# VH-VL binders against Non-structural maintenance of chromosomes element 1 (nse1), part 3

Target 1, 232 residues: Non-structural maintenance of chromosomes element 1 (nse1), of Schizosaccharomyces pombe (q53ek2)
Amino acid sequence: MEKERQDGLSDKHKFILQYIMCRTAGVDNEQVRELVQEQYGETATVEDVINELNNSLHNFDFKIKRVQDQLDGRLTLHFQNLSGDPVSQMATPYPPVQIELMRKIIEWIMKCDDYQYSLTTLQIQKLSRKEMGLAPSVIESHLHTFERDGWLRQREGIWTFTNHALAELDAYLHNEYESNLYECNACREIVIAGYVCDCGYCLHVYCCKHLAHVNCINCNTPWANATVIGRW
Key: E = the ipSAE of ESMFold2; O = the ipSAE of OpenDDE; V2 = 0.75 times the mean of E and O plus 0.25 times the DockQ between their complexes.

## First folded at step 1 (VH-VL)

Design c10 (framework fv_ciduvectamig_arm2; at its last look DockQ between E and O 0.05; V2 from the best seeds 0.00; counts 0 for: pae E 8.8 > 2, placed apart)
Fold by ESMFold2-Fast, scan of step 1:
Structure c10 (fold): chain C 232 residues (1-232), chain A 125 residues (1-125), chain B 110 residues (1-110)
Amino acid sequence: as target 1 above (232 residues)
Amino acid sequence: QVQLQQSGPRLVRPSQTLSLTCAISGDSVFSNSAAWSWIRQSPSRGLEWLGRTYYRSKWYNDYAVSVKSRITVNPDTSRNQFTLQLNSVTPEDTALYYCARDTSYGDFLGWFDPWGQGTLVTVSS
Amino acid sequence: QSALTQPASVSGSPGQSITISCTGTSSDVGRYNYVSWYQQHPDKAPKVLLYEVSNRPSGVSSRFSGSKSGNTASLTISGLQAEDQADYHCSSYTSSSTHVFGGGTKLTVL
């Protein structure tokens, strides 16, 4: 396909891009492998297609990012916008008050006490009323929307970022909350579910399991004695 | 397809700095799904990984212990390339040098695909 | 010394099968399922043949297969062809966060 190569992205590339862009939870790496094989046959790789997409996208400050789940290591692909204010871009469909609520929730999660990187429903209700004067029913409605749209996840009333949100917000969180962030010493990504040794060496739950060291490699203190990051 | 093309001097004097460049096409040096590595090959030591650079909201570098005190791997974002600087070279640094796309996740090591064409660097007076 | 042990050479006839071993320790090959194999033709850069012990990149023939038992990973090439004559290198992850390579095996197709 000489025309497709010369004129930019092929229709097959655009289909794969659209498929990834429309999934708020991200796309399983194996699902993309199946799509690539269906579109291009077995000679094309996921890696080649994603690299070709990223080569075009980065001129517009967009990227497809591979994310490894911090608990189980599952790989997913996520479309991210690197330009401007990521929070506003992420929340573009929302009214201004709902965008500001999202911005506040991000702040509250990042500045959470005791390395929790999460909020209870009660904490969100209390903080939203105090700082924004929002009614409980309005707060509840917005939280439902954030969960439905894949930005926050909730289990038993405890709210934190999805993998999609972490991908989209990565640069923003480093820029705004560097002093509140832990980075995994194994994979160099942000940690919201993991362990931090007293010496500062930090690992995701999955990375710690994968490396299978009983003790911290930096100071030889048992991982059983490490501080837990997150609630999961 | 990702392609890597190497350039740089093929003859370096002992005690000087060895400097090579790897130009990337078909991907960005900013790629979050890749790191950018240097590997050398010699008859006496075989294949030897030297170091990598990669972007994860900020730049990171990982280096092999054997060269850590004298190696730097740097990105050049304006030209979509990365470089190897190896200081205080000795005749033992004579080798075929390759750049490679590295699927590693920081300390989570992957594999190398593709490789550059290779540059034979001779260290002699 | 290379960190992983491979035989220096192996040979076979067209249509036969051969196996190349890659032996490490319980801290590398025995510990992690992150063994890769590379094929290198004379005066060419290495090309990835297998990754994560047994996975084939797109375009790699099913004649190439990988396995691991204890501290030893193995590359098996079935239905040998003249084009398979090359050097084969294994690589593994280590606890020091480095790639380590084997010494390489020269395959001769007789």
Scores: ipSAE 0.018, ipTM 0.588, lowest interface PAE 7.4, mean pLDDT 85
Fold by OpenDDE, look of step 2:
Order: structure tokens, then sequence, then C-alpha cells
Structure c10 (fold): chain C 232 residues (1-232), chain A 125 residues (1-125), chain B 110 residues (1-110)
């Protein structure tokens, strides 16, 4: 690929990078594919371009990460800041109270009972009131902010991490909640939507569907008997 | 574009350790979107996957059962390369050795692309 | 790990369509859709033709297609050309988190 500049990135690469960076909640892999093909032709791959970008970005503690949706397998690309604590990095857009609330929400999600890795609005309100003294209206406002900014998603009042959040918080979650997280035995990513067999074997919903939809690969026990991870 | 360049000795004596290096350009050994594999080819055995190393928040290794007790695949992040060590070699380990990128889209590790240029390693006294 | 079963050789005339089979077990080809095909010319490294049974990487001709039924994957080459003369290898992910290759097929273009 064309190295037009001494830094190893062409203007086309910069354009693609900018495109990804401007979409803070992530960008669909297919959109980037189209862009790459438009810029470099049909022989160019997203993987090659992203890898080239990452080779340069790594020097600045940035990375483009591809995330696969745990349910439907949809691929999205995310620009990540690898410098420091990702939660602390939220200090730029959020007041300290919101950062603290986000930390608490992360904790509550990760320590949630029955492997739900999700919280209802009511639960968040109750816990936030109890632990932080925040009014329900304030909590609602902050939740909307987190949703808007792509950290949390809600469905019917149930809140959990977005793919963007999982990408950004990956290292943080491993570091702070290692004993509270599951990894997929297939792709080795954190599982918030999937199955865990009694033998300990764990798969994302998507990975299970595509790799071993009937029985556990490890012990051959039907997945129907497995513990469900997450609400989905 | 990702390129793999292999290096290492081409002659190894029986019972010694076979060691090869694969240098990566255009990608990082730390990439979460790939794994790094060793494969060998011989007329008698065809292509044979040996093992891989990859990073997913931490380092992982998978090895073929046939060589599991003798094989080590290690990343070298400082040099952006990964290595193969095969202990206690015998003439049966004579083969053309390839390093390859094992691509992944977040599922199980998939197909191999690209491949290194190959290194013929002969085990002989 | 037993190799996947491929025919040792196949042949065809230019313009014809040929199919190469790759037979595994319920622990590899039959279990996963992670079958890949590789083309290998003499003194060259294998090149990926198909991944995940039927997907073509960029730069691979549409003349190459793949399918799977049961424990058998198939590579079909349509409009056979002289340049297609090569060895073809199939591979599959296995239940033990490993990969297995076929024995390879030599394609001769007559």
Amino acid sequence: as target 1 above (232 residues)
Amino acid sequence: QVQLQQSGPRLVRPSQTLSLTCAISGDSVFSNSAAWSWIRQSPSRGLEWLGRTYYRSKWYNDYAVSVKSRITVNPDTSRNQFTLQLNSVTPEDTALYYCARDTSYGDFLGWFDPWGQGTLVTVSS
Amino acid sequence: QSALTQPASVSGSPGQSITISCTGTSSDVGRYNYVSWYQQHPDKAPKVLLYEVSNRPSGVSSRFSGSKSGNTASLTISGLQAEDQADYHCSSYTSSSTHVFGGGTKLTVL
C-alpha cells in the first residue's frame, strides 16, 4: 500500500483513520470495507489497512480494535486509547460524579447475581441512591448520557455494556474483575452474552451458534443444560 | 500488507532442538485480530499444523497433539516476531516449515494468510 | 490427528469445471464451518482460496467456490485455466482447538 509520508501513513490511511475516529461508538466493518475498497481498490482488505494503521498508532498508545457482537456476530471497528485507565479517561467529557457513577455501574454489572451482567433502571436507581445519594432524575440523566455516548445500552429498562464499552474497558475489566468475568473458549473475549457449561467451558451466543450449537465441546453436555450468561 | 520472514538453521541433529523465527511486518504480534501459527509440510505427511501463539488480553498457546510435548511457540513483542522450538527432533521432523498468520474475526481462529517463505529443516546426524 | 481425506489427483480440460472433495469427521469438517482451501504452486507457499467453507478473500477469482455437506467439503473450480494447475489443500478447525489439513490434491490441466 502507498506510503506517501515518512510516518508510513498515506493520506488514504489518514482518511480511513479519521473516518473511524469520528465515530466514537464504533463503525460497521462493512462500511470500512467499502471505504477501503473505494480508496485502494477491490484487492485491498480492511485487515491490511487496519494493521498498517495500528502499526503507527501503537507508538501513540492508540489502537483500532475490531469487536464481534456477542449475539449476532456483527463486526465493528473502534478507536481505542490505550494510555492509562479508560475509566479515568472519561474525565475529559464527564464530571467527577459521572465518572464515579460509571465506575459503580461497571462494578454492579460485573458483580451482578446469576451471571446477568446487566441492571435494570430501578436497580441502578436504588444502588445509586444508596451509595452515592443521587436522585433518580439525576441518575436518569447520566444514564442517558452514557447511552448517548455509547457506553451503555438499554432494552426495556435493562442496561448493559455496548460493544464499544467492552472494547474500551477490556483491560480494565480483566484487571479489576478477573474473578467475575468469563472468557469465551473460542475467541477468548469477555462474555456478557453466552453460555457456561457445568464443566466450565464458555461460549458467546454467537460462537455457540456457529461452532457448537448442540453440545459442549469440552464435555459433550447439551447446551440446553448450560447456564445462561446475560440477558438477551 | 502483512509479510512474514522466516529465519533459522536448516540443519539440526537428532535429539537437538529445532528453532525458527518468524518476523512480522505490517502487523503486530500483539494483534487481537490474529494468531501466529507454525505449519510444516513433508511428502509423507503433507501439511501439518503444529501450534500457535496469540494475544487476547493475555497470551495463549495452542499446540497439535502430535507435538504438544515437544513444542513451544513464543511471541517476541520487542522484535515483533514469534518463534518455534521443537525439542528432541528426529528424522521424522524433517520438513518444510512455514509460519503463517491465523486470521480471526472474533470467533475460533480461522484460516492462514499470509504465509512465510518456508524453511526447509533437515534432521540428520 | 487424522488428516482430512482428499483425492490424490484430479484432472480437467480448459474451460471445464472440476470439484475436489475434502472429507473429515464430526469433530472437524462436520462440526464447524471453518473449512479453508489453499492453492499451492511448485516451490511456493500455499495461498488461501476460500475460508469458512465458501468465502473468497480479496483477489481470489469467482471461479473458485466452496460448499459443505455433512463431513465433506468441496472446492469447485469453474472455467478451468492452465494457471490452475497446482496442489490444493483443505483445512478445518477441530474440536481440540487445532487445525487439520487434508492430504492434498494435485490438479492437472490437460
Scores: ipSAE 0.039, ipTM 0.644, lowest interface PAE 4.0, mean pLDDT 89
Fold by ESMFold2, look of step 2:
Structure c10 (fold): chain C 232 residues (1-232), chain A 125 residues (1-125), chain B 110 residues (1-110)
Amino acid sequence: as target 1 above (232 residues)
Amino acid sequence: QVQLQQSGPRLVRPSQTLSLTCAISGDSVFSNSAAWSWIRQSPSRGLEWLGRTYYRSKWYNDYAVSVKSRITVNPDTSRNQFTLQLNSVTPEDTALYYCARDTSYGDFLGWFDPWGQGTLVTVSS
Amino acid sequence: QSALTQPASVSGSPGQSITISCTGTSSDVGRYNYVSWYQQHPDKAPKVLLYEVSNRPSGVSSRFSGSKSGNTASLTISGLQAEDQADYHCSSYTSSSTHVFGGGTKLTVL
């Protein structure tokens, strides 16, 4: 066993916690596994260390959550604050107008037509001007801030949630956007990159590839005919 | 809801391998919010957790110390099921075997729900 | 090995409150807030009553409550009813990413 836990976590546990906390966009599970093995020996598991951290953290309304990437399946670890409104926790350093913009972007992503669960820069600029009166240059600045801080990601001007944002927003999205939300039948996580079959069976891109089936296991319809969720 | 259906032989001879299968419906063996466990029950030892398999970027296993030299738990992703193999069985391995969904990995810790219906396995000549 | 200790049996009359103890060590029950309780009727699979010491899944009566102090977790059943007659098992996470169970407690409702 480690030292007695009478006064909290060991220095090694605190080091692992700080490593994860300092990387708000998430830390690769394999990097944490290597660090755990370096600190505790080859028989130590990331599972034990994270479970011990979470046992202590939940008393203070924090936890470390594991998230699987929807495209490539990489597992990352994210420090999460449980004590308040998720949008407020994401946007604590921001002025009120940026917080309102984040709430609107979440709504626009979740209610986006054609299963896209993403918005172009132009779409965000147009909606922001119409609904909030914000100039395009202001929107570009705010989007850069959201990207820098790990809340949104973009590829070629197409914006969506990061894995960190999905972890923080999980309860909020379930509560506020239940009718707009898809969950993966393989792993039960929210889908913003994946497939939904006509029968309603839904999979992440990664989960679909990993199951190695060309047809839906529920109704035997080819996945090639399924509706694509997200833009990837 | 999630349901687990067990199958496998009920009689195994000493020194042979015990093999059981658990079929999953309403969930996936790939679930990153679950793990898939085997638990057995005997009058002499009560409930005993044996081991599990789960997927987190790759497949992992955890096994109870008492059986880890003899046990293998494997997923079968093509059939959405998982199996128990326990080698070199003795009459001490006679028990009621359960599979169970283990939520220990949804946020790192959980509990067993649901359980399979149970398979009584007798190890005897 | 490393089993949790429960009383072998307990009994009570309808309407009474009873408590079942589950004693482990500083490496399991004493270390983690990851104790769960299971009810098992004859010829049935176990069914979860409590998880994380005191949380009830949907559909479990509020008559079931749990607590922990030091290395001992407790299940309390208030307002005993005939259908509460069953075996009760505790379980705890251990530091080796494994689980241990108690020996079980047979509850008799008089």
Scores: ipSAE 0.011, ipTM 0.560, lowest interface PAE 8.8, mean pLDDT 85
ESMFold2 (binder alone), look of step 2: mean pLDDT 91; pTM 0.938

Design d01 (framework fv_dusigitumab)
Fold by ESMFold2-Fast, scan of step 1:
Structure d01 (fold): chain C 232 residues (1-232), chain A 126 residues (1-126), chain B 111 residues (1-111)
Amino acid sequence: as target 1 above (232 residues)
Amino acid sequence: QVQLVQSGAEVKKPGASVKVSCKASGYTFTSYDINWVRQATGQGLEWMGWMNPNSGNTGYAQKFQGRVTMTRNTSISTAYMELSSLRSEDTAVYYCARGRYYDFWSGYLPDAFDIWGQGTTVTVSS
Amino acid sequence: QSVLTQPPSVSAAPGQKVTISCSGSSSNIGNNYVSWYQQLPGTAPKLLIYDNNKRPSGIPDRFSGSKSGTSATLGITGLQTGDEADYYCGTWDSSLSAGPVFGGGTKLTVL
């Protein structure tokens, strides 16, 4: 080679990259759209800028992943590290006992009965006390930290993964919990909120709405008869 | 720099199986779907199926269901397509192609292939 | 038969403009975006247009795409001899399980 490959990213690209990287829980599409249009003009798209960034980032085992919310389809952007153990990476600032609790919570969510892929606060408290001997106040503190840092979300005491956690844990979940996973047949992402037909055809809640299928396209059975995945 | 390199030409008898490889380089192999598309001599493009290199999950075109298997080996960034019960009409060039980064950013389905292998000629002769 | 209909051939002189059509139905082009591919003789297809009208990096603006209803068109201006190739449209067909579909292809001859 006569010359090494030059970095093709503009200062405007680097500004957008820094904006996304600094937001560990993800960045709303609308916020990045405004930033892109401010930097590049009204005809510029977030998709084009992110594709250009990813062309550079893949050389370093990094990626910006676009995530569609499984219930409402809201789009967020997440800076992702593709190397190493994702649980250790996401939990780097945490003490060992807190990392172990995170690993346990992931396991409990993935092995949940009846396709629920979620835990109540009471279930987490009971399992953490039984399996790790943690005090209730310690468990509560750790859960608050996981929610604050964007790894878990809760609604009415029901806990599951955030979109950010799903992006970061994707490879880990496939490797460790292959037999416990469903993948959306439309978008090919992990399903924790959706429907699975008896034939195995599976869709996120939003993907089902978006495609507007009344019946499963694989077996023609009504979606009304499908098994519900998740709690929402 | 980003490229897909396929295995060499194959000649098979009817009823045999063929396994074509597709080695990815210059990008993160597990971040993009691999699709397989074939083209008979003088004919158009025909999609056969997709494989998610991260999960190993697959989806096959109805015409090939039961005859095709798509797999990968992530340690060597290589995808495979095996077609069984070969017939004379399976004589074609077989391509692997990278599905562009997929999500529903604009409500789009994953329908565009941005990087293609050079093709593998499979001849099925009596 | 191909799900998407293209003319089998088109021709024009160097420097001129040509338009290639692609016709489908509501289940494919009507509800989804269209991609276009160029295949030079003896080579793999190359993505020219995605999302109906967008160009990948490195594709000159002589190539353009558009969609109206259940039909799409590829426009090529300033024709060059190097543009002689087969051109394919492609989209998603919602009536099939996870099914990308392609047009029958159009051979472009530059006379």
Scores: ipSAE 0.000, ipTM 0.429, lowest interface PAE 16.1, mean pLDDT 83

Design d02 (framework fv_dusigitumab)
Fold by ESMFold2-Fast, scan of step 1:
Structure d02 (fold): chain C 232 residues (1-232), chain A 123 residues (1-123), chain B 111 residues (1-111)
Amino acid sequence: as target 1 above (232 residues)
Amino acid sequence: QVQLVQSGAEVKKPGASVKVSCKASGYTFTNYDINWVRQATGQGLEWMGWMNPNSGNTGYAQKFQGRVTMTRNTSISTAYMELSSLRSEDTAVYYCARGLRYFDWLLSPFDYWGQGTTVTVSS
Amino acid sequence: QSVLTQPPSVSAAPGQKVTISCSGSSSNIGNNYVSWYQQLPGTAPKLLIYDNNKRPSGIPDRFSGSKSGTSATLGITGLQTGDEADYYCGTWDSSLSAYYVFGGGTKLTVL
């Protein structure tokens, strides 16, 4: 009774909230599960605690969002500010030229030809030089910072959004790039790694594997014949 | 204090479209998803889809994909559901309902409902 | 057909206890939280139970929920004439393109 919320969050809820808030690039769902079970006991769930936190946080235009990795299904939790310009918020510590480069990279990824939603290091170098007149070493430095700060990921010189960036940019991407977006028919989130059937039915790579379906649920066409979204 | 108020009854011919509105008050409109649920006379509840009023993002039940469009106008805290190519079997009461999110991809229970809009499709 | 199976009707006298079952599969009830909705005649549904066993503010403790495996149960004790309504279970279903599924509904009749 004494530990019950009184128009706010319990001390244990505040501890979980602070833990998530302090991890700006997101926090592993399983790590939060362990923490929740330590605070509330073995039967406590992340879902219950996050729901209770979000019930309080929405009054202040904040929330905790769970993101599922589009390739492997790994779950991460992200503290979000629902007000303001998300690109400016992401790039607050950056100089103006670096913020502009971030905006350009977002545009270039979203407007990629052939459903790629990614850029090679060479493509970023060429576009940044052409559109902004930046030196190669400056571009390389900024890309390193974006990767370090968790906004972009790189594998074999292929760059795209992190789950953290997708969480922060979700509303922005829908507002600015609606005509460039695919949405997963299973989980209803933006697709940058997945398959789109000729009928328009679209799934993340993980959602397709998780459902264990060989053929499209909508038109029964084999997924082997679908257009690949992204480069992984 | 939380209230969802829907537009009035509609009578439509087969092949027409209907657009139902749902005006929210007593809370921050952009913080909760709006779901649409229908109920044919003497039948059970059938979920149609959800709409995130902050992003405009939507998810539709496969049965309605291609015929339904869910939108909003944040300046007047109003959600809309438009159903096209109407058939006699679309005769039902259509409800909007507020969804409380656990996570962004997990649909939550529907804690507040509109009063319902009767749509009758007849020749 | 409804994805979740409920008995079509149940009846009892005032003051008695009733239980309403809701049966699904691992893709819905087995892996997700269950909600219950009450629909009084001529009205919109009202949330009665969420997260398997939690009550929204204003719902009396006569109403309770539970879940075991792929089945859920709504319990009503101290039955009152005002409880006469249709009751629906609902949950997330990960196997369908539609995310939310309802049971077929149970009509509760009070003598």
Scores: ipSAE 0.000, ipTM 0.451, lowest interface PAE 12.8, mean pLDDT 83

Design d04 (framework fv_dusigitumab)
Fold by ESMFold2-Fast, scan of step 1:
Structure d04 (fold): chain C 232 residues (1-232), chain A 123 residues (1-123), chain B 111 residues (1-111)
Amino acid sequence: as target 1 above (232 residues)
Amino acid sequence: QVQLVQSGAEVKKPGASVKVSCKASGYTFTSYDINWVRQATGQGLEWMGWINPNSGNTGYAQKFQGRVTMTRNTSISTAYMELSSLRSEDTAVYYCARVPYYYGSGSFLFDYWGQGTTVTVSS
Amino acid sequence: QSVLTQPPSVSAAPGQKVTISCSGSSSNIGNNYVSWYQQLPGTAPKLLIYENNKRPSGIPDRFSGSKSGTSATLGITGLQTGDEADYYCGAWDTSLSAHVVFGGGTKLTVL
């Protein structure tokens, strides 16, 4: 037996939607699968429920997106805003100065030299002082808040976007920073950790694990000669 | 409901170009890739390429590189596939098909298909 | 020629079970998900199976998929005359030109 397709949103659909929306850092795909099977039965799939939700959400410029982590391959589901200014919308609890800082950090990450798509704590402090006149303690407080709220991640003083931020900002980044973006040729996600060949062929580091010992598929140039994207 | 509606049949001379359209409805056009797949009479399916309607980024099968161009117009939710320097062996039914982004790495599934556009290249 | 190998035809009686094979390599089936499509005469293909073994809503549980190593199989139980169609497997291929590859198709006849 298979679940029939729904026309519109049922209470079960709304429950799944609320579950995902309440988890701003994303929800494990496997956890959502268990929840879907509890609500709809053993043969129900995450994909069918999410597609039905997205059909309704499209009228409001929202969707749910599955994102693969570029470092560990973990699959997570994220609620995404497709319209307007998502930086202002995601940061509505923040003061205007903090929202402006978030906009600047996004710009600095996207326009970072040498395809790094990341900033050191020191770089953020220098740029924030130069462009906004913020005190170091204020900058530190805001960075802590962005990390706590799941917009930025930090590893040994190196800051970049979380999976949640990439999902939420996807449309914004394509609209504002298209010339600064790479997309993985295998999975079509935005690449902040991976490789790009001189021919333009680009892969997430996770996608590249199957090709690490071979040449570029498109032009046959060794991957050892490819430009590294990100700090990972 | 999700629909992909393609333009009508075309008859072309060798050396001409053909441009096939695919109008999407029932979903957010910019949230799903559009792929193009063709099928010659009595033959199997052959993948031609994809376009991301949000960014305009494309990827083409090597066989069609230099002859195919994929574009879109977001204001009318329509994708286009233009094939140039037509040969008799390009006679086929051309399909557009939708690919969900959220399946991620290594999972290219065509969840909805257009009805197909017959392109005949002869004489 | 197709990159993925399927038998050109398969046949069985109504009510019986049939299995359609799809053979590839490590660069396609071995390292990527497999999908299956049903094409009724004169129609566009329809998604039957995705991610090796999952069914979209509306596809009966008589249709199943599996994958082992570099090969995949489509199983159909309780065969009906309405199942007469061409069946295609498909997968992403990373080795040559990073593209979607399809099997040559299998014509199922229910006699």
Scores: ipSAE 0.000, ipTM 0.494, lowest interface PAE 12.4, mean pLDDT 82

Design d05 (framework fv_dusigitumab)
Fold by ESMFold2-Fast, scan of step 1:
Structure d05 (fold): chain C 232 residues (1-232), chain A 121 residues (1-121), chain B 111 residues (1-111)
Amino acid sequence: as target 1 above (232 residues)
Amino acid sequence: QVQLVQSGAEVKKPGASVKVSCKASGYTFSSYDINWVRQATGQGLEWMGWMNPNSGYTGYAQKFQGRVTMTRNTSISTAYMELSSLRSEDTAVYYCARAQWLVQGYYFDYWGQGTTVTVSS
Amino acid sequence: QSVLTQPPSVSAAPGQKVTISCSGSSSNIGNNFVSWYQQLPGTAPKLLIYDNNKRPSGIPDRFSGSKSGTSATLGITGLQTGDEADYYCGTWDSSLSAGYVFGGGTKLTVL
């Protein structure tokens, strides 16, 4: 068998890599598709280019991960550093009190009651005051920074992980919170928005909707009777 | 370059267990699932299960639940598949395969060379 | 019985075209991308097509894939003697244990 040569990444590959790397919160798969087609022609695929990039990136403990949004199925691409502790990576620009708050928020989300995997602004404020003695203005400032930097997302005062944070924290969450995690049976990613059937079969909201099944395909119990994971 | 190198052939007696290894190189081991697929002589491919090397989580085909265990050792980038209570019908070539995962696009882009397991008395 | 149905064999002469079918259900092909694997005699399978119709680097454009509803098709044009192999379709099946399923395989003979 002749070994296929891949002496290194082309300038076109490096351009696409830099485009993805510079977008800390992730980049829309459709935007990368347009860029790939501009560089390599209209039959070129994002999948092939990302696979070629990842073959090179693995030497440095980096990866580009494609993430499906758990509610709407939108695809985004995220540059990951696999060599460091993810919380330390997130924490690099932050002072110690802000790092500790982030670690606490991760814990509170993961150990949230009733499969919520989210916190209200009021819950974060109460817990931060109780456990860290932080003033409301300080808490609000740090939350705004976490949202700006792409680690947490908020909708109507309900806070949870972004797709970027889930990608970056994946190994950390599995190592620290294994007993608190659900994985989607269709796509096998962590579930923070979805349904879990009494039989244990679990799907993201989008995966359940996309499969268009009224009943659990494992045990035939109606999804209407399933436990809801998350808030949306 | 991506390589999956499996352990050598095994001969076992009925009722014994066999543990096959699959050593990965040329990529970040924790980033891709390892799947196990077997093939009896002259028969088709039969999926056995997946193992996520990052988390250690597994999913097994119903036929093998209770008899198969898939594990890994991340420090040496090696996956393992142990099949217990062996029967003559478990005689097959066992493959490990790396999975690419995309939205609903799960496929095996690299395969190990295979490990022949013969179950006979 | 395999979960995905393929014809057991297909044959044609060098330079001709063959089509290999793969039939499933809504829980597998109907809701998931299909891949095709080529297995040359005495070797491990090799990825030939992924995501219904995509070719990995190094796979010639003589090989093509398509999917419609709960069925998929592998097309091979300009047949060469080196194409003689077993061909398997495969996909994720979200029913039962949520696992991967293969077709029964099709033996391609080049006359």
Scores: ipSAE 0.006, ipTM 0.469, lowest interface PAE 12.7, mean pLDDT 84

